# VH-VL binders against Arf guanine nucleotide exchange factor sec74 (sec74): the designs that were tried, part 28

Target 1, 130 residues: Arf guanine nucleotide exchange factor sec74 (sec74), of Schizosaccharomyces pombe (q10491r548to677)
Amino acid sequence: KVFKLGILIQNEKVRKDRLLSNREVGVILTSSQLMFFKNVYWISGLLDQLEDFKRSHSFSPCYFSPHLTSLSADYIIPLSDLVAYGDGSRIENELYSFSVKQKNQRTHVFSVTNVDELNDWLVKINFVST
Below, E stands for the ipSAE of ESMFold2; O stands for the ipSAE of ESMFold2 at other seeds; V2 stands for 0.75 times the mean of E and O plus 0.25 times the DockQ between their complexes.

## First folded at step 21 (VH-VL; framework fv_praluzatamab)

Design z3 (from x3 with heavy chain S105L; at its last look DockQ between E and O 0.65; V2 from the best seeds 0.00; counts 0 for: pae O 4.4 > 2)
Fold by ESMFold2 at other seeds, look of step 21:
Structure z3 (fold): chain C 130 residues (1-130), chain A 121 residues (1-121), chain B 112 residues (1-112)
Amino acid sequence: as target 1 above (130 residues)
Amino acid sequence: QITLKESGPTLVKPTQTLTLTCTFSGFSLSTSGVGVGWIRQPPGKALEWLANIYWNDDKHYSPSLKSRLTITKDTSKNQVVLTITNVDPVDTATYYCAKDSYRYLDTFDIWGQGTLVTVSS
Amino acid sequence: DIVMTQSPLSLPVTPGEPASISCRSSQSLLHFNDYNYLYWYLQKPGQSPQLLIYLGSDRASGVPDRFSGSGSGTDFTLKISRVEAEDVGVYYCMQGTHWPYTFGQGTKLEIK
């Protein structure tokens, strides 16, 4: 159901390649949508639970507390309405950006701090969007 | 320092194809987040957005005109070209090109002087 | 398409007095990134449009402090605290949150 979760940097105001405004946003990729959360503190707890599950080598599925079905996203983009792509640019020293193009709305731009995380987001979003 | 200039015919007959060129200086479409848009204004009427093209060749068209519009770019020449097929007297307008700094959020911050195109038989 | 409605369409103003122009959108212009992609342009007589305000309230380079923009969501206002003769022309709002970009009808500001 959940293919990836994490914290992204939303870098929407850039002037002469200087970052003027940004914020952290929590993101969950499901089989049908990207879910966005302005409050990121609980997403860190979910990331910790996922890491604990991976270390346990358990046969059981990973269960999150709280259950993901109880989460209320601040914004949702259906995967049928989006395309994700890397634009090849860097913002400041170590921010790698990618774009989420949505039908009928201005493109969203997000950044991560390393290229492997960038590529993992792009691969997973585009995989489930097909 | 940044300038845009529209060029093309001033008089076009109905059913013909109108081709407009925007030549700009002081910025490049090789720059991430930069684009150029076309806006028109019929005499005495409001501004109407037509199309945008961006550095990565992403394109957007006015839905009411999309079947008639084509926008292309030549990054090395600092040019953007708009084509409108099957023109009609209603297409008589001043045509502007303008810079769109998509990442900088100041859309259409610099405009060309405009070129009046009259469509008449 | 997002309809942008300006009022008034004609605005005669005495020099030195304030002016206010309203722009209302048919849908919210607030993007998830918390910006309203709302722009104000001035087209002086015989000239191309020039950007005055972007993101609802930010002044473009070289725009005097007497111009201010406010509002969020669907209701936006451009104010001129003290109108000067050079401010005459047609004012347009435009939204850039949704495709296609759409303009208001224009507000013609004149010295009376």
Scores: ipSAE 0.292, ipTM 0.774, lowest interface PAE 4.4, mean pLDDT 85
Fold by ESMFold2, look of step 21:
Structure z3 (fold): chain C 130 residues (1-130), chain A 121 residues (1-121), chain B 112 residues (1-112)
Amino acid sequence: as target 1 above (130 residues)
Amino acid sequence: QITLKESGPTLVKPTQTLTLTCTFSGFSLSTSGVGVGWIRQPPGKALEWLANIYWNDDKHYSPSLKSRLTITKDTSKNQVVLTITNVDPVDTATYYCAKDSYRYLDTFDIWGQGTLVTVSS
Amino acid sequence: DIVMTQSPLSLPVTPGEPASISCRSSQSLLHFNDYNYLYWYLQKPGQSPQLLIYLGSDRASGVPDRFSGSGSGTDFTLKISRVEAEDVGVYYCMQGTHWPYTFGQGTKLEIK
């Protein structure tokens, strides 16, 4: 079961030409895992499919193309192995950041472009991981 | 200018509790992504990481020492405190505190001068 | 815990000559964000450690350009293009990709 899907920004300041690396990463929150995808074009298509489903007012299950069980994530964090929390800070370019702490791994930092999306990610991740 | 300085006893007896204070200036633990860590170096031996604490009170401890370590902070005083319980002679070392940089890009970029703590009867 | 293995442990050098120090990790240091959290420190005699290299290859502020870092994954190298007398000390690598942070054993660089 999917609780949320979307595109997050993984932004890092590096001391190389002072470039901010604004890399997009696709994310699917399931009942047991966060799944991460470096290629995001298919996530955009899934979001479009979900919006089309809502507009159709169908009572049938929403089926995605490609089928979600066939997806291979580039990285997976089990929900038993993580906590998400907000930093309480707004960073340059109007990004809102939160952290995903993983057991035995350096913390992941992600950003979104609006505060409602930030709060929705945090609420859903922490609800499912409880 | 960013500075850190360790303070505490230089001589402690076995079984006592060692309390070390890191006092710093030029940065604040109110800043997102910033932290302070403790590293020790027994005489003639390699560096050994002990603990980190971050602005949001997130804490990490060396697993082999976790039962004996406590790290705390006072953001308003620019202080971080490390406590080591039940010390013995193997805890004799120079103890350093060091800054962990914003968003974990560079860690331990600035170190204190260190303080030698001898555990002896 | 990730074991960091340095080679050599003792490095006698002639001033003006190049030097190279190897650091190998028991597990990949490559984070999902494609960075290696690998650090090099120099501890000069009687001094606190100082950061030389972060993220495997980025030079810290004020570090001379004769120092360079390279490598990815499990194998990393610190190079000094022309060793100077002030470079004497113990060099440590450290990994910060995984908790707990772990240091290598140190490489003592000495003038012949």
Scores: ipSAE 0.356, ipTM 0.778, lowest interface PAE 3.4, mean pLDDT 84
ESMFold2 (binder alone), look of step 21: mean pLDDT 93; pTM 0.950

Design z4 (from x3 with heavy chain S101E; at its last look DockQ between E and O 0.83; V2 from the best seeds 0.00; counts 0 for: pae E 3.0 > 2)
Fold by ESMFold2 at other seeds, look of step 21:
Structure z4 (fold): chain C 130 residues (1-130), chain A 121 residues (1-121), chain B 112 residues (1-112)
Amino acid sequence: as target 1 above (130 residues)
Amino acid sequence: QITLKESGPTLVKPTQTLTLTCTFSGFSLSTSGVGVGWIRQPPGKALEWLANIYWNDDKHYSPSLKSRLTITKDTSKNQVVLTITNVDPVDTATYYCAKDEYRYSDTFDIWGQGTLVTVSS
Amino acid sequence: DIVMTQSPLSLPVTPGEPASISCRSSQSLLHFNDYNYLYWYLQKPGQSPQLLIYLGSDRASGVPDRFSGSGSGTDFTLKISRVEAEDVGVYYCMQGTHWPYTFGQGTKLEIK
């Protein structure tokens, strides 16, 4: 089951001579894992399908094309192996950042432009991971 | 200029607790992304990472030693402290502290001079 | 833990000749952000280690141009285009992509 999907901004400053990276990343939260996608084009299509379904007010389940279980993520973090928390630091833009700390790999930092989306991601990740 | 210096006992007995202090200048642990790590080197052997602590009090320990290690910081004094409990002669090594600019990826860019600790009866 | 394997472990070199040191990791060091957190340090006799290369290929401040790093994923190389007497010491690779940080065994470079 999908609990949330969207596009996040990956904000990792890795060199002294570079500005903060602003790469878009597709993210899907399921019942057991976070899935990450470097190519975000297909996620916009899924978001459009979800919007069309909501507008139709159908009694039937929403069917995604392609089927979500057929997706091949570029990176996966099991919810048992992660903690998500808000980042109090402000970086270049007025972005709202959170960190995904995983057990055995370097922490990831992501941002959104809307504080309500930040809080929704954190609430849903923490809810599903408990 | 940035400097770090290790201090503590040079001789400890087996089963005792070893406490090492890293005192640094030219940077602060109040700065986002900054941390300090501890690395040791037994005589004639390779470098071995022990622990890191960061500005936000995030901590990481070597898994094989985690039950014996404690790392803490005092940001106002520019100090980081490493404690190793129940030492054994295999813990004889030169101990280094080093700066870790975690956000900028130049990890352990500046090292202290090191302090030799001998664990012997 | 990620095992870092260096080759060779001993490297006698004639002054003025090139040298090459290999470092291989048991897992990919390529982070999702597309950077390899791979470092090279030199420990000269009687001294603390000093950073030579970070992120696989970036030279640290004050490091001569004769030092270069390359590689990605699991296979990395440090090259010295023309070895000088002050280059003697032990070279270590280290990975910082995964916890815990781990070092290679070291490569002792000597003038023959």
Scores: ipSAE 0.396, ipTM 0.788, lowest interface PAE 2.6, mean pLDDT 84
Fold by ESMFold2, look of step 21:
Structure z4 (fold): chain C 130 residues (1-130), chain A 121 residues (1-121), chain B 112 residues (1-112)
Amino acid sequence: as target 1 above (130 residues)
Amino acid sequence: QITLKESGPTLVKPTQTLTLTCTFSGFSLSTSGVGVGWIRQPPGKALEWLANIYWNDDKHYSPSLKSRLTITKDTSKNQVVLTITNVDPVDTATYYCAKDEYRYSDTFDIWGQGTLVTVSS
Amino acid sequence: DIVMTQSPLSLPVTPGEPASISCRSSQSLLHFNDYNYLYWYLQKPGQSPQLLIYLGSDRASGVPDRFSGSGSGTDFTLKISRVEAEDVGVYYCMQGTHWPYTFGQGTKLEIK
């Protein structure tokens, strides 16, 4: 089951003396894991399909193309070993960041362009965590 | 100028609790992305990481020692404290604290001078 | 735990000649953000360790450009293009991609 999908900006201020390269990452939150995709084209397509389905007001089932079970993530974090939190830092005035702490690996930092989306990610990740 | 200094006993007996204090200046643990770690070096042997604590009170411990280690901080005093319970002669080492500029990837960029702790009957 | 294996463990070098130290990790150090959290430290005789290289290849502030780091994934190398007398000491690699942080065994560099 998918609880949220979207596009995040992967930004970790890795160096003080270098430009931080901000890239877009597709993210799917399921009941058991966060799934990350370097190619955001497919996630954008899924988001568009969801909006089209909502506008149709059809009560028939919506089938996504590609089927969600066929997606191969570039990186997966099991929800059992993570916690998400806001870290209070800002890269630019329009970016809002949060951290995903993973038990056995260095923390990841992600950003979105509005605070409501930030809070929605945090609430949903922590809601489905064990 | 950033400095760190370790303090504590130089001689402890087996089974006792070892408490080490890192006192630092030139930076604060109120700063986002900053932490302090503890590393030890038995005489003539390699460096061994023990524990880290960060500005947001996030903590990490060496799994082999986790049941014996406690790390805490006092941000207003610029201090980090490491406690090791039930010490054994194999815990004889020079103990270092070091700054971790975690957000900017300069892990252990500045080290204290170290303090030798001997565990002996 | 990630095992970091250094070679050689002892490295006698003639002044003015190059030196190379290898560090191999038991698992990839490449983070999803495409950086390798691999560090090199030098501990000169009687001193605390000092950071030389971070992120596999970036020199720390004040480190001479004769020091260079390279590698990715599991295999990393520290090179000194021309060894000087002040370079003597023990070199350690450390990984910071995974918890716990782990060090290599050390490589003692000395002038022969």
Scores: ipSAE 0.396, ipTM 0.796, lowest interface PAE 3.0, mean pLDDT 85
ESMFold2 (binder alone), look of step 21: mean pLDDT 93; pTM 0.951

Design z5 (from x3 with heavy chain T31R; at its last look DockQ between E and O 0.68; V2 from the best seeds 0.00; counts 0 for: pae E 3.1 > 2)
Fold by ESMFold2 at other seeds, look of step 21:
Structure z5 (fold): chain C 130 residues (1-130), chain A 121 residues (1-121), chain B 112 residues (1-112)
Amino acid sequence: as target 1 above (130 residues)
Amino acid sequence: QITLKESGPTLVKPTQTLTLTCTFSGFSLSRSGVGVGWIRQPPGKALEWLANIYWNDDKHYSPSLKSRLTITKDTSKNQVVLTITNVDPVDTATYYCAKDSYRYSDTFDIWGQGTLVTVSS
Amino acid sequence: DIVMTQSPLSLPVTPGEPASISCRSSQSLLHFNDYNYLYWYLQKPGQSPQLLIYLGSDRASGVPDRFSGSGSGTDFTLKISRVEAEDVGVYYCMQGTHWPYTFGQGTKLEIK
């Protein structure tokens, strides 16, 4: 079961609170894991399908093309190995950052462009992880 | 200017508890993305990481010492405290605290001067 | 724990000549964000360590450009293009990709 999907900015190199290097990554939150995709164009297509489904006000489950079970993630973090937290900080006064702490690994840092999206990611990741 | 300074006993007897305090200035653990770590160096030997604590009270310990280590912070006093229980002469070392600029990806960018702790009867 | 292995452990050099120090990790230090969290520190005689290189290749503030770091994954190198007398001391690599953080054994650089 998919709880959230979207495109995040992954902070690659930060100096003096400026993003010197970053990239977009696709992220899918399932009941058991976070899945990461370096090629975001598939996620963009899924987001378009989800937005179209929302406009239709259908009460049936949303069906994706391609099927989520056929997606090949570039990186996977089991939910048993992670916790997410925000710190209220903004990069370049425009991006909202949060961290995904992975067991035994250096923390992953991501950014989004609005605070509601930040909070929704945090709430959903931590809800599913507990 | 960022500074860190270690304080605590210079001589401790075996089985006692060693308590070390890192007092720092020029930064605060109230700010996201920063932490303080402890590293020790036995005389003539290599550096050994002990523990880290971060602004959000996240903590990490060296697995070989984890049962004997406790790290805490007092953000209002700009202090981090490391406790090592049941010390032994092998714990004789210079103990350093260092700033972890985690958000900027540089770790242990500023170190204290170190304090030598001798464990002997 | 990730084992960090430095070579050589002792490095006598003539001033003005280049020097090279190797650091190998028992596991890849490449993070999903495509950076290696590999650090180089210099401990000069009687002093506390100072950061030279972070993220495998980035110089810390105030570090001369004669110092350079390179490598990825498991194999890393610190190079000094022209050794100065002030460069003597013990060089340590450290990895910060995995918990716990681990140091190499150190490389003592001496003027011969």
Scores: ipSAE 0.469, ipTM 0.820, lowest interface PAE 2.2, mean pLDDT 86
Fold by ESMFold2, look of step 21:
Structure z5 (fold): chain C 130 residues (1-130), chain A 121 residues (1-121), chain B 112 residues (1-112)
Amino acid sequence: as target 1 above (130 residues)
Amino acid sequence: QITLKESGPTLVKPTQTLTLTCTFSGFSLSRSGVGVGWIRQPPGKALEWLANIYWNDDKHYSPSLKSRLTITKDTSKNQVVLTITNVDPVDTATYYCAKDSYRYSDTFDIWGQGTLVTVSS
Amino acid sequence: DIVMTQSPLSLPVTPGEPASISCRSSQSLLHFNDYNYLYWYLQKPGQSPQLLIYLGSDRASGVPDRFSGSGSGTDFTLKISRVEAEDVGVYYCMQGTHWPYTFGQGTKLEIK
């Protein structure tokens, strides 16, 4: 069960004196975990399939090609091990940030350019994490 | 110019509570991306991380001491306070506070001078 | 907890000679963002620790070029190309990828 999928920006300033380049990361939220993908091409294709399905006005379940169970995530965080919360930082390029705090590892920071998407990610992550 | 300074008692008795204050200047915990940590060093021994607190009140504790540690901040006073309950002679150490530039990955880039706390009697 | 193991624990060096200190972690320090949160600190006699290297290889502000860090994953090295008298002290590695942060045991560098 997929609750949300999308492409996020990993806009981490890990160096003080170095310009950052924004990096796209594919993210799938399931009932039990967040899955992260450095190759966003597959996630973009899944998003296109979802949009095409929504426009078709079908009552049938949406089936993805390739099947979601065949995807190999680059990183996985179990929902039992995480907390997501908003970062109030808004910079000149209007990115909206949230953090994913992991029980035993350094925090991940992600951004979207749309406040509604930011809130939707936070609401859905917190919903399935309870 | 960024500075941190530790203050508190230099001598405490076993079972007492040790309270240490880190007073800093040149940065604020009201701004995103920074924190303050506490590290101790028993005489002649290695550094040991104790706890961190961040601008957003996020906190982390050493698991071996977490039942005895409390870290808090007062952003308006530029202070961070560490409390260690039920001290024992093994807690004799020099205690340092240090700035954590967590957003930029410069962890403990600036340290205080340290304060020696002796637990005896 | 991630165990950080340094070697050697004692390192006598002739002035002008290179020095090398190893730090090994019990688990990979590579974060999903592709950085290793590995730090090197120097504690000179009677002083507070000072940051030398962060992210495994980046020199902190004001650190001379003769200090360099390398490695990834579990194996990291600090090198001093020409040891000077002011380099005497105890060197610690620390990892910041995982909670809790953990230090190595220290390497005492001394002039022979």
Scores: ipSAE 0.363, ipTM 0.788, lowest interface PAE 3.1, mean pLDDT 84
ESMFold2 (binder alone), look of step 21: mean pLDDT 93; pTM 0.950

Design z6 (from x3 with heavy chain S101E S105Q, light chain L55E; at its last look DockQ between E and O 0.83; V2 from the best seeds 0.00; counts 0 for: pae O 2.9 > 2)
Fold by ESMFold2 at other seeds, look of step 21:
Structure z6 (fold): chain C 130 residues (1-130), chain A 121 residues (1-121), chain B 112 residues (1-112)
Amino acid sequence: as target 1 above (130 residues)
Amino acid sequence: QITLKESGPTLVKPTQTLTLTCTFSGFSLSTSGVGVGWIRQPPGKALEWLANIYWNDDKHYSPSLKSRLTITKDTSKNQVVLTITNVDPVDTATYYCAKDEYRYQDTFDIWGQGTLVTVSS
Amino acid sequence: DIVMTQSPLSLPVTPGEPASISCRSSQSLLHFNDYNYLYWYLQKPGQSPQLLIYEGSDRASGVPDRFSGSGSGTDFTLKISRVEAEDVGVYYCMQGTHWPYTFGQGTKLEIK
């Protein structure tokens, strides 16, 4: 089961003498995993499909093309191995950051441009992790 | 500019608790993403990581020592404190504190001068 | 825990000649953000360690360009194109991708 999907910004500052690095990553939250995708174009297509479904006010299940079971994540974090928290920092004036702390690997920092979206991610990740 | 300095006892007896303080200047643990780590080096041996603490009180400990280590901070005093309980001669080492920032790629870029702690009866 | 294995452990070098130090990790150090959290430190006699190389290949500020790092994943190399007397000391690699952070056992570079 999918609880949320979207595009996050992976903000990670390079040393002071190099450019700040930003990249978009696709993210799917399931009942057991947080799945990461470097290719965001098909995630964008899934988001468009979801938005179209919501506008239709259909009672039918939302069907994605391609099927979610055919997706191959570039990186997976089991929910048993993580906790997410907001750190209150802004990488730029318009970005809202949160961290995904892992048991055995260095913390990931992600950002969104909308504080409500940030809070929705945090609430859903931490809810499903329990 | 940025400096760190370790302080604490130079001699402790086995079974005692070793308390080390890292006092730093030129940066603050109120800054998001910033942290301080502790590393030790027994005489003639390799460096060994012990613990990290970050601005938001997030903490990480060496698994081999985790039951004996406690790391805390006082942001207003620019201090980080490491305690090691039930020390024995194997804990004899030079203890360093170093600056860390997990959102940058430069971990332990600035180190203190180190303080030698000898555990002996 | 990630084991970091350095080779050689002792490296006598004639001044002006090149030197090479290998560091191997028991697991990949490549994080999802595409950075290798692999660091090289030099500890000169009687001094604290100093950062030489971060991200496997990037020189820290003030480090001479005769020092270079290479590698990704599990295999990393530090090279000194022309060794100088001030380069003596113990070189450590460290990984920061996985908790706990772990160091290699050190490579002692000496003038012969």
Scores: ipSAE 0.377, ipTM 0.788, lowest interface PAE 2.9, mean pLDDT 84
Fold by ESMFold2, look of step 21:
Structure z6 (fold): chain C 130 residues (1-130), chain A 121 residues (1-121), chain B 112 residues (1-112)
Amino acid sequence: as target 1 above (130 residues)
Amino acid sequence: QITLKESGPTLVKPTQTLTLTCTFSGFSLSTSGVGVGWIRQPPGKALEWLANIYWNDDKHYSPSLKSRLTITKDTSKNQVVLTITNVDPVDTATYYCAKDEYRYQDTFDIWGQGTLVTVSS
Amino acid sequence: DIVMTQSPLSLPVTPGEPASISCRSSQSLLHFNDYNYLYWYLQKPGQSPQLLIYEGSDRASGVPDRFSGSGSGTDFTLKISRVEAEDVGVYYCMQGTHWPYTFGQGTKLEIK
């Protein structure tokens, strides 16, 4: 089961006198995993499908094309291994960042452009991680 | 100007608890992403990481020493405290604290001068 | 724990000659953000360690350009294009991609 999908900005600083590494990453939150994709093309398509489903006011389940089980993630974090928390500040260009702490690996830092989206990611990730 | 300084006893007896304080200036643990770590170096040997603590009270410990280590902070006093219980002569080392900033991807960019702690009868 | 293996452990050099130090990690240090959290520190005699190289290849502020780092994943190299007397000391690599952070054994660079 998918709890949330979207595109995040991987915004991590590398020494204060250098520009940030900044790229888009596709993310799918399931009941067991947080899945990451470097190629965001198909995530955008899934988001469009979800939006079309919402506009239709359908009572049936939303089905995606391609089927979500056929997706190949570039990186996967099991929910048993993670905690998400906010960094608590607005960043340049209205970026709002949060961290995903992974067991035994350096913390991942992501950003969104909307504080409500930030809070929604945090709430959902931590909800399904317990 | 960023500085860190370690303080604590120079001589401790076996089985006692060693408490070390890192006092720093030029940065704050109220700043998102900022942390302080402890590293030790036995005489003539390599550096060994012990523990880190971050602005949000996130903590990491060396697994081999975890049962004996406690790291805490007092943000208002710009201090981080490391406690090592039940010390042994093998814990004789120079102890360093160092600044960590994972949001800027630099780790231990500024170190204190170190304090030598000798554990003996 | 990630084992960091340095080679050589002792490196006698003639002033003006190049030097090279190897650091190998038991697991890849490449993070999902495409950075290698690999650091090089120099501990000069009687001093605290100082950061020379971060992210495997980037020089810290104030570090001379005769120091350079290279490598990715598991194999990293620190090079000194022309060794000077002030470069003597022990060089350590450290990885910060995985907990716990781990150091190499050190490479003692000394004038022969």
Scores: ipSAE 0.414, ipTM 0.799, lowest interface PAE 2.7, mean pLDDT 84
ESMFold2 (binder alone), look of step 21: mean pLDDT 92; pTM 0.946

